# VHH binders against o75319, part 206

Target 1, 181 residues: o75319
Amino acid sequence: GNHIPERWKDYLPVGQRMPGTRFIAFKVPLQKSFEKKLAPEECFSPLDLFNKIREQNEELGLIIDLTYTQRYYKPEDLPETVPYLKIFTVGHQVPDDETIFKFKHAVNGFLKENKDNDKLIGVHCTHGLNRTGYLICRYLIDVEGVRPDDAIELFNRCRGHCLERQNYIEDLQNGPIRKNW

## First folded at step 15 (VHH)

Design V55 (framework vhh_4orz_3)
Fold by ESMFold2-Fast, scan of step 15:
Structure V55 (fold): chain B 181 residues (1-181), chain A 120 residues (1-120)
Amino acid sequence: as target 1 above (181 residues)
Amino acid sequence: EVQLVESGGGLVQAGGSLRLFCAASGFTFSSYDMAWLRQAPGKRREWVALITSGGETDYVDSVKDRFTISRDNAKNTVSLQMNSLKPEDTAIYFCARESWDYGEYYFDYWGQGTQVTVSS
């Protein structure tokens, strides 16, 4: 059967837009087949994601899916108007340079194509926390010149949960800057 | 479809031994870390033993000298040898697959469990 991800219920479905950026983080949406394992108030389908974004008066222009699986939902469960990008990342490991560069290229490309609107880049892993927070913070540090502690604080505040993995935090604070090219 | 099926549970007297088996199917077994978890009456589910895809093992302190986890990749089987059983070991024992997506000690698939009862 369709097993709910470990600790998935412990996290808020969607954070808030990170001020000064186009990023919004959330936990993985679960397709309809998972709903028989969930109470109505626990459901967070792709449709629920878009409803919650609209409730914040925001609009998604891109979804970047960092999970190492395709079992939670299908791209066809998303509106045709919202591009979907899959970047496979293994949980609890700091993403490698190739993964970091792919993420940066996707973000830079979105921003260039969306200069005339205020649409958001939605980023998620399973919990929308460690891999998600790492890559968003890595982008802010490496591309936008944000201080590591400021990037982490901004992410934690807007996500509503603090980055949990010490190796991710240490890499952000003390690791080398990964230039996009 | 991922399936994990436990067997080998039963009733045993304190100081006795049991061997649990888990038959796995529906995924590349050799590529995943596997674990045994248990849930005692009135308690939350906890992991007790883990074996990595490379064969490294880890145990919670309460079972370290008494339980041994092993795997047979040719048969897609994980086993748990339980020695010197105590009444406190009474629980439903679950076979679980550790998630590549969630990381260490976080599991994405579980079996139905097998009951182990240790009499005093």
Scores: ipSAE 0.023, ipTM 0.431, lowest interface PAE 4.9, mean pLDDT 90

Design V56 (framework vhh_4orz_3)
Fold by ESMFold2-Fast, scan of step 15:
Structure V56 (fold): chain B 181 residues (1-181), chain A 120 residues (1-120)
Amino acid sequence: as target 1 above (181 residues)
Amino acid sequence: EVQLVESGGGLVQAGGSLRLFCAASGFTFSSYDMAWLRQAPGKRREWVALITSGGETDYARSVKDRFTISRDNAKNTVSLQMNSLKPEDTAIYFCARESWDYGEYYFDYWGQGTQVTVSS
């Protein structure tokens, strides 16, 4: 059977837009086949994602999916008007430089193409926390020059949950800046 | 050690067919879900098809009704029958194993891939 990810119900479905940025973080949406294992108030489908974003008076312009699976939902479950980008990212370990560079290029490309609007970059992994928070914070530190602790605090506040993995936090605070030469 | 080895790729004309094979070794094949993914020139890796340990199948919309995933547990193989091939199906095709570990699904092992080229 299809299993609900462990602790998935423990996390807020969608955070708030991170002020001063185009980022919004959320947990993985679950396609209709998972709803039999969820109470109505626990459901968070791809359509529920867009409804919750709209309720915040925001609009998604890109979704970046960092999960290492396609089981939870398919790109076809999303509106055709919103680009979907898959970056297969291994959990539990700090994302490698290749993954970091792919994320940065996707974000930079979106921002250049969307200068005339205020659409958001939606980023998620399974819980929308560790891989998601790491890559967003890494972008803010390396590209935008934000101080590590400020980036982490901003993400934690807006996501509604704190980054949990010490190795991710340690790399953000003390690790090298990844330069894209 | 876990190994996944793809075969069956090649050059085919639009409208033609190919059958890909993935030979698995080093684990209890019948207990795992298996998948096919592909990466086209200039594009990101995308999922194509899944077959569960119980034999249930699922497909990306772009290949549904054209591709069929199947498995042979006696031979430790997963196969992808590709019919009505289009130039857009040109890609390196990867076999992957999917696990439920650490409380979530993820692809934990991949083959090296086999090249499929569809000419117009």
Scores: ipSAE 0.632, ipTM 0.846, lowest interface PAE 1.5, mean pLDDT 93

Design V57 (framework vhh_4orz_3)
Fold by ESMFold2-Fast, scan of step 15:
Structure V57 (fold): chain B 181 residues (1-181), chain A 120 residues (1-120)
Amino acid sequence: as target 1 above (181 residues)
Amino acid sequence: EVQLVESGGGLVQAGGSLRLFCAASGFTFSSYDMAWLRQAPGKRREWVALITSGGETDYASSVKDRFTISRDNAKNTVSLQMNSLKPEDTAIYFCARESWDYGEYYFDYWGQGTQVTVSS
């Protein structure tokens, strides 16, 4: 059988749009095969994700999946109208420069193509917290010139949970700017 | 220590068949879930098929009913039978081990890949 990720139920399914950006963060959606292990109020399928985004009067234009697995859901579980981008990102360690570059490239490409709309970039890892928060904050710091503490605070507030991994926080606050472009 | 070595790739005409093999060593093979992923030229890696330690299988919709994943625990081997091949199946095919560790699923080891080319 499929296991529910540890502590997955402890996190809010979807955060709020980060004001002044096109980002929204959420935890990994779980396909129907996981629902037998969840109470109805705990379910968070790909369909549930899109329902929750609509409830906020927002629309997804891109999903970036940072998990290092395909077990939780498949791209075909998403609406065909929303592009899906997989960036296999190792957990627990600060993402490498190549991963950071791929993320920045995807975000910049989306923004260029979606200049005439207000669609969001949805970003998730397993909990929608550490890898997700790191890459979003790294983008804000390196590309948009946001102060590290301000980027982290904005992410924490909008996600509804604080970044937990000290090595990620340390890299954001004191690490070098990655000029991957 | 952990090694995954793919074989069986090659050039085949559309509509043809190939069988890929993955020889695993350096771990208790029967205890792990195994997967096949692929990467086509100019595209990102995508998952193709999974087989659990218990023998349950799952497939990407693009290969469903055409590909069959299987394992032989006595030989420490995962195989992928590919039938009705299409030009769109042209890719480097990777064998990967999937672990449940640190509270989540993730691919922790994979091989160097084997090239499959399907001509029209």
Scores: ipSAE 0.585, ipTM 0.830, lowest interface PAE 1.6, mean pLDDT 92

Design V58 (framework vhh_4orz_3)
Fold by ESMFold2-Fast, scan of step 15:
Structure V58 (fold): chain B 181 residues (1-181), chain A 120 residues (1-120)
Amino acid sequence: as target 1 above (181 residues)
Amino acid sequence: EVQLVESGGGLVQAGGSLRLFCAASGFTFSSYDMAWLRQAPGKRREWVALITSGGETDYAPSVKDRFTISRDNAKNTVSLQMNSLKPEDTAIYFCARESWDYGEYYFDYWGQGTQVTVSS
């Protein structure tokens, strides 16, 4: 019954921490029921996510799930010690101002409560690329004053894949700053 | 035009039961997966239950064994039978359609919601 998302196997499971930030991006983990459709080396469960983060000597303090579904895994599949935040974000179109505000608010709140540690904010959509990259870059541009091309380059390098959606890239490069954080 | 209209919400006492209905129109209902989600006061929207076009069901752990999702394709209706209700089930309940488009699952249409309040 459940389908593996199209092109999901084409992407690296987890990127690297974006230097100078608390962000790490990854593709959606798939719960155990999907594993019969995957070779062992293709599996990327919630457990696999935490193992890969630990292998980088990093620790997650928050997961932000941008998918517009609950099918791929449930919050209960994650360790109880890591907060989970769902922001239903429509794919293929630039996230609206309300979604951008929710993301900025969640990030700012996490950073304020985690001043004394180095835990990461893990962000994912289905592929951990377009919605994920857009919202992370939008945060860096609007809140941290990073130049758009620098934010995009940093994300692309650390994710290991380049943002693909031209409308997302165009909005980041030439769109207005959203002063809604 | 796709429309989803919820009904059946109301006030019930803890331990009681309630049945929600979602009337769907404007699409081939039998071809789509349907879901219920809820949003409690001051909290974010959370998924509750799913029924596939083939009739397979799935539930959030917090409602498993208490809630039953079902569908009637002849009437274009998805239902949620809620038993052993608890105060923490108090929320606006939304019906949603789930599509497989653009290579992924996503909720593409939502109803306006129906209020469920569980006292004491």
Scores: ipSAE 0.454, ipTM 0.775, lowest interface PAE 2.2, mean pLDDT 92

Design V59 (framework vhh_4orz_3)
Fold by ESMFold2-Fast, scan of step 15:
Structure V59 (fold): chain B 181 residues (1-181), chain A 120 residues (1-120)
Amino acid sequence: as target 1 above (181 residues)
Amino acid sequence: EVQLVESGGGLVQAGGSLRLFCAASGFTFSSYDMAWLRQAPGKRREWVALITSGGETDYAQSVKDRFTISRDNAKNTVSLQMNSLKPEDTAIYFCARESWDYGEYYFDYWGQGTQVTVSS
């Protein structure tokens, strides 16, 4: 038995594009083996992800997977035309500087290679909330110069759920800018 | 103290075979899911194979039908049999333990890795 992540059903599958950015956040897609424990309306497979993005008239150009597992779905379950990047990110603790650097580097590289299109960077962890929201907000604060409270509010509104981990929020609001990574 | 120690890596010619071993200690081995991951030169770490505590297996598409993961609970060992090896299988291979904790799956312990080099 594969276990469905705790509270996974409590979260909206896919948020909306964050206006003024190329980011869209979502919860982890679950491959077919998990569907036995889900009602049809609760299913959110890799295929369902792409269908929901298309329904918003958006297109994914990169997926960044922040989970610390490969259990939930395989890169091969995604269209081969969409790059997949795995950044193993430990949950519950604020991502370390190396992880923040890897995320920033991936985003900057994507933006430089995709100047001529409007494709999105899809970011997810297990719930698409804490690790996901932290790294997106950290990028907006450190690279784009967005005020911490504005970045957090934008993420919360577009994701449809508020960042839950107080240590993540505290670091975003009061922590140092990681410019040298 | 949880420890995972890989062995069995080496140099092999394309089309050849290698068997990797991971010796586990410091925990109830039979109760945990075990995985193999690899990191090729200049690339990020990627998952290769999983075996659950119940013996169910799963594989990355790139190695399916060529690699076989197995476990021996009496010896606290997980193994990876690699057949029909290709130059692109060249990587450091890591053994990892997977836990269900805090309501999600994650790899909580990793071995140091063993080098596999496949010559053309």
Scores: ipSAE 0.621, ipTM 0.833, lowest interface PAE 1.5, mean pLDDT 92

Design V6 (framework vhh_4orz_3)
Fold by ESMFold2-Fast, scan of step 15:
Structure V6 (fold): chain B 181 residues (1-181), chain A 120 residues (1-120)
Amino acid sequence: as target 1 above (181 residues)
Amino acid sequence: EVQLVESGGGLVQAGGSLRLFCAASGFTFSSGDMAWLRQAPGKRREWVALITSGGETDYADSVKDRFTISRDNAKNTVSLQMNSLKPEDTAIYFCARESWDYGEYYFDYWGQGTQVTVSS
């Protein structure tokens, strides 16, 4: 009985690693209870996510889940060896400073603890596009000093879909740098 | 105005039981999906249990077989029966309503929470 998120089928399951970074973006995986509403080629379970990452010769070291629900899959559906971080992020509005701060701290902590490997930070919201793209780009702009248009272009190219929400794009291009620490 | 008010928290010894209640008002309760979430000291908020308007239930693996979520539509209440409590269950427990809007699920209302402390 769970509903498939609207337009979820319209998006590629997993993007490519963003070159020069440890980020990879994807849409929300859906647990087994959703599969009866999907054709076999449409299924994208937590297991499918890890298989697709491996097919790119990449390895996940952290998953950051930005959805404002726990209905789509449980952390327990993921391999025990991969840390999972939930940041409840409301859709449609630009993430607040507290959310931005939590995201930056999680990324910085991961990078500090994973200097000796090349494991990726997987980031997703429902479609792996607007909230996901915003927070990744915000990190690149604020922490790594990337020009906003370059960050957005890099994300769009690697995700395989362009950021859709104009308020998110405008904040990235023209909004203040968040100096959270 | 939607309001969710939790009660029933307290101090209990490991292996004991507590029953939490959430009194809901300001919406048609029988149509709402209801959840319990918790936040331990210094940790992030995590989901514990869900009960749909149709009475279907789901649980986090850490509490499955120990916790039971139920609802009473005549009283506009959601309850969480917690058995075989462990020190790691110590947290503030929040009642929440879950909705479908803009093509996705999300928690749209939260209570203030009720403290549960489990001593060893």
Scores: ipSAE 0.616, ipTM 0.832, lowest interface PAE 1.5, mean pLDDT 92

Design V60 (framework vhh_4orz_3)
Fold by ESMFold2-Fast, scan of step 15:
Structure V60 (fold): chain B 181 residues (1-181), chain A 120 residues (1-120)
Amino acid sequence: as target 1 above (181 residues)
Amino acid sequence: EVQLVESGGGLVQAGGSLRLFCAASGFTFSSYDMAWLRQAPGKRREWVALITSGGETDYADRVKDRFTISRDNAKNTVSLQMNSLKPEDTAIYFCARESWDYGEYYFDYWGQGTQVTVSS
């Protein structure tokens, strides 16, 4: 069987674009096989994701999937024109340096190849909150020189939910800058 | 001490077949969902197939109708039968265990992988 992730319904499907960046965060889309367990207003499929992005007058140029599973949807459920990148990221530990490096490399590569457009990097984990918020904020702090509290505040406001995991927040505020790229 | 050990990889011509095996030990095999994933040269690791503890199966669209996942609970083995192989199926194939803990699905153990090379 397929289980709906715990608390998945508690989170907004898609946040707003983070101003001054190319990032937008969202919770994991669920393929149609999950919809029998959801009310119509609770559904958030890959198609629903793209419709909600268009409603904000935005366009996705890359999706980064941080979940440690493939159950929720398949890359084939996305438009063929939007690149999909899987970075298997463990949910409880602060992401390791290799994972942080992979994320930074993907973001830098996208930005270099998309200088002439305004397409967004969509980032999600299961709830689009802890792993997602950590890696986006880590990028802003380490690469773009944003102050940790400003990065966290910007993410929280635009996602519509605050980062919950204290070890992630503490690492962002007080941890070392990762120079692993 | 959970262990997953893959075998059955090798070199095969396009249109050929291979059968991969994953021998599991150190846990109650019949209680867990099992998956196959692969990593092609220059690509990220991608999911191929899943079999649940109850025997339900699911496949990536690219391999559906060509690959069949199965399990033998008496032998603690999950298998992947690969037919009509294409050069783009060339990859290291990994066996993985999937659990439902902390309110979500995640792969918690992986094998070392077995190399599959498909020549044109």
Scores: ipSAE 0.495, ipTM 0.785, lowest interface PAE 2.0, mean pLDDT 92

Design V61 (framework vhh_4orz_3)
Fold by ESMFold2-Fast, scan of step 15:
Structure V61 (fold): chain B 181 residues (1-181), chain A 120 residues (1-120)
Amino acid sequence: as target 1 above (181 residues)
Amino acid sequence: EVQLVESGGGLVQAGGSLRLFCAASGFTFSSYDMAWLRQAPGKRREWVALITSGGETDYADKVKDRFTISRDNAKNTVSLQMNSLKPEDTAIYFCARESWDYGEYYFDYWGQGTQVTVSS
């Protein structure tokens, strides 16, 4: 059996590019086997993701998948031209330092290799909100020197939904900067 | 306490076969989906195969037609039959339990892994 994630329909499929960055956030795409449980306007397949990114006049250069499952879609469901990176990230808990450093390393590597273009880093968890927002904001705070409240506001505005988990918000606002990566 | 223990790894030549076992304890095994994942040296973990509580199976494209996942609910064991092994299959193989909880799928328990080395 395939279940649609709880509240998945409540979230916009894709946010807007975060100005001044290469980040765009979205909810998990669902492969074709889930479509029988969805109305046409609710479908958000890997193909739908790329169509929506193109509609914004943007192009993906990397997808970072933060879900702790492979059930929703397979890397093979994505275009061969777009690299896919899986970082298994436990939900509900603030990501550990190892996960944070893996994310930072992936982002820095992408930016170094893509200086000659404007391609985006697409980041998603199940809803494209809490784990996704945390790691993007953590990167902006720790690496780019953005003030925590500014990073959170930018993410919330561009995603179209506010970070929901208080422990994630608290760590971003008052937690230590992770510099050893 | 939930426990997953892998066995059956070893050294095999390209084209050979191995069968991995995962002994599960501490939960109602027949009620859970089970999976195999692997991690090659210097690489991240990747999913290999899934078997549902109902016996349905799914496979990563790289291993499709070569690997077979199965389960024995009487013995609380999930196994992975690996045929036509390639050097690229060299990895530590992990058994995992998959839950639907908190409104989403996730792997909630992992074994320690068993090493598979395929020589050229």
Scores: ipSAE 0.535, ipTM 0.808, lowest interface PAE 1.9, mean pLDDT 92

Design V62 (framework vhh_4orz_3)
Fold by ESMFold2-Fast, scan of step 15:
Structure V62 (fold): chain B 181 residues (1-181), chain A 120 residues (1-120)
Amino acid sequence: as target 1 above (181 residues)
Amino acid sequence: EVQLVESGGGLVQAGGSLRLFCAASGFTFSSYDMAWLRQAPGKRREWVALITSGGETDYADSVTDRFTISRDNAKNTVSLQMNSLKPEDTAIYFCARESWDYGEYYFDYWGQGTQVTVSS
């Protein structure tokens, strides 16, 4: 691919760690083939991702890629030491229960295996906002018992951008707790 | 309307070869990028290969020197030639169409898949 996702340049590349959690959210990294359409200050490659995480004195232990494509970068562009998990999610619709379960299972497995360190779970979709924010908040609400409004505020603050999709926000605030975690 | 139908799967021995086909209908095939993805038992779908409308190809590192994707626009088919097969290649193989819509790339249609089993 050579098209930059619409509005991708409008979003901060990487948020900050969500305090009290192991989550950090970011927008999709773009491999070298996209860089000819970007100014140097706009570039955000897989290497740039890890440099920005390191600049925050953080370390990634897992990347969860929620995009419905493999065009933007390849898992092989990531350090071999960082596990990569692909969960194909369609934009615009609230992720289904099976997708939510897969996300929760991956997070719980990571936390169990990383209880003796402070490594982060990096989560991204195309903009690192709607699908990303939904699944992180859904995890905090359903598994950790965080109040919906508190989860959303925490995500918005740390990502540096507010969740935009009304159906996602509505489901987080008023939807049922999914106990298949 | 849009249909993607895979064929060519089967049981092969390690080191063998197999060729998968995807017959596309219901759209202007020559205008779309096409991909192959696979899903092994108990695992997530992973991308294998891509061929653009212009014929440029790209591959996952795990298959780069073993698999070849090609297309025949006159027949509306995309194919995947798989050589030097390994037990780890055992999976259901899916043909997918990739679109630019809603401001991003995504797979908008998938076939039902064809089973490939590689014995020791």
Scores: ipSAE 0.496, ipTM 0.778, lowest interface PAE 1.8, mean pLDDT 92

Design V63 (framework vhh_4orz_3)
Fold by ESMFold2-Fast, scan of step 15:
Structure V63 (fold): chain B 181 residues (1-181), chain A 120 residues (1-120)
Amino acid sequence: as target 1 above (181 residues)
Amino acid sequence: EVQLVESGGGLVQAGGSLRLFCAASGFTFSSYDMSWLRQAPGKRREWVALITSGGETDYADSVKDRFTISRDNAKNTVSLQMNSLKPEDTAIYFCARESWDYGEYYFDYWGQGTQVTVSS
């Protein structure tokens, strides 16, 4: 695993907390073995992630990893105090209902267990944009009743980059609400 | 048609060993990175080991020094030698192919898995 993901350097490492929610989005952290291919200012390791979150006066309580690989970093590269959840998602296609259900279940469980604190749910795919933005927006629309365009605008503003995939945007705006029984 | 077929699973006592095999067909095996992942009862699927097309290996910390991944390009097989097995290694073990496509790594094909049960 020696290749830096295509366009990875084009994206901000970490967005801002999405106001009114517990979500923060970021691009995939890259473990030490990738640093030889990066300038010092381009490095974004698991340690760098936590330093940047702290710089925003925030604290992570859960990381949800949406990549379909384990190449970029390992759960053991994270602090033992922060739970790690892997939900394998294929890029380019809208996540299926089972994936959406798993994401919603994980978020709801975290919020129930963390009602007495303000810790964040960190969500990432490779670029922290399309799969990440889709699932966060899907949660806000389906569970929190946020209007699709408002959810998308909030995500885009806080991530610092706009959702790029037309099929994801179309599904959020005009697709069915996913009811989990 | 890409196919990955696992074998070698079974019941073994704690401290024992098993060797898993993954037979690959329908693609140029030598050009692809291969991984093993596992899913224990009631738990999520986790990555265990990787071998690149160039023969480099990597392991999850939980299995490091106990498991060895290898490949035989002439036979289109990837293998996982599991030593010093523990009850917590009980899981269905999956073989997966890893591609670099669309500018990122991802698992694009999976086998159906082989059951490993370690008794205490």
Scores: ipSAE 0.548, ipTM 0.817, lowest interface PAE 1.9, mean pLDDT 92

Design V64 (framework vhh_4orz_3)
Fold by ESMFold2-Fast, scan of step 15:
Structure V64 (fold): chain B 181 residues (1-181), chain A 120 residues (1-120)
Amino acid sequence: as target 1 above (181 residues)
Amino acid sequence: EVQLVESGGGLVQAGGSLRLFCAASGFTFSSYDMGWLRQAPGKRREWVALITSGGETDYADSVKDRFTISRDNAKNTVSLQMNSLKPEDTAIYFCARESWDYGEYYFDYWGQGTQVTVSS
């Protein structure tokens, strides 16, 4: 069966663009098979995602999916014009260096290839909060030199929900900067 | 101890067929959803197919109509029948168990993988 993720309904579907960056965070879209378990106002399909991004006068150029499943939606449910990147990321534990480096590489590649436009990098896990917020903040701290508390505050404000995982917050504030080789 | 062991990989010419097997042990196999994922050299892992505990199946569009996932609960085995193979199907194929826990779906156990090489 298809279960709606726990607390998924408690989170805003899509945050705001993080000013000064190309990032926007959102919760996982759910394909049509999940809609029988949702009221019309609770639906957040891949189509709904793109409609909400457009309502903010923004455009997605890349989606990075951090969930450790493919059940919620398939890449084929997205417009063919938007690249999709899967980085299987284990929940509850701080992402390992390999995952962090994959994320950084994908972001850097997108930015290099999209210098002449203002398209966004959409990042999501299940709730668009802990894994999503960690990797975005980790990028801002390690690559862009943002202070940890400032990165976290920016993410929390723009997502509309605060990072919940204490181990993630502690790593961002006190952990080592991950250098790319 | 949960264990997943893949077999059936090998070298095959384009247009050929292979059947992969995954032998599961250490858990109540019939109660879990099972899947196959693959990773080509230098590429990221991608999902291929899923079969639920109730026998419902789902496939990535790249393999739809060519691959068939099935399970045998009496033998604790999940299989992937691969037909009309293409060079692009060359990858290490992983068997995985999918759980609902901590309020979400996730693949919680993976096998070591079996190599599939498709020549042109």
Scores: ipSAE 0.399, ipTM 0.757, lowest interface PAE 2.7, mean pLDDT 92

Design V65 (framework vhh_4orz_3)
Fold by ESMFold2-Fast, scan of step 15:
Structure V65 (fold): chain B 181 residues (1-181), chain A 120 residues (1-120)
Amino acid sequence: as target 1 above (181 residues)
Amino acid sequence: EVQLVESGGGLVQAGGSLRLFCAASGFTFSSYDMNWLRQAPGKRREWVALITSGGETDYADSVKDRFTISRDNAKNTVSLQMNSLKPEDTAIYFCARESWDYGEYYFDYWGQGTQVTVSS
């Protein structure tokens, strides 16, 4: 079967652009086969994602998918004009240095190639919260020099939900800066 | 202990066919969803096909109508029949087990992979 992820319905589908950055966070879109288990107002397909981004007068230039599955949607379900990057990330554990490096490299590459536009980097895990919020905040802290509490507050406000995993929050606030990545 | 071992890879000419096998041990095979993924030279790992414990299948669009995933629960094997092979199908092919745990799907065990090379 196609199970809806636990608590997926509890989260806002898509947040707002984080001001001063190119980031926007959202929960995992669910392909058409999941719609039988959803009321019309609960549906959040790949197409719905792009419609909601356009409603905010924004445009996606890259999607980074942090889930450790391909079950929920396929890259082919996205508009062909938007690059898709998969970074398989294990939940519950703070992402390792290799995962952090891959994320930073992808973001830096996008920003370098998109200096002449204002397109966004869309980031999601299953709920668009813990892995998503961790990696975005880690980037802001390590690369942009944002204070940890400010990065977390900005993410929470723009996502519309607060980071829930205490080990992720602890690492962001008190963990080392990853300078070699 | 959980083990997944791929076999059946090799060299084949464009338009040819290969059948890959994944031998599973150390768990109740019939209860798990099984997947094939691949990694082409210089590319990231990508998903290819799924077969659920109930026998439902799904495929990446690039392989749809050319590849068929199947399972034999009596032999603890999942297989991938690859027809009409193209040079762009050249990759290391991995077998992966998928769990529903902690309220979401995720790949929890992987094989070491088997090389498929398609010449033009």
Scores: ipSAE 0.734, ipTM 0.879, lowest interface PAE 1.1, mean pLDDT 93

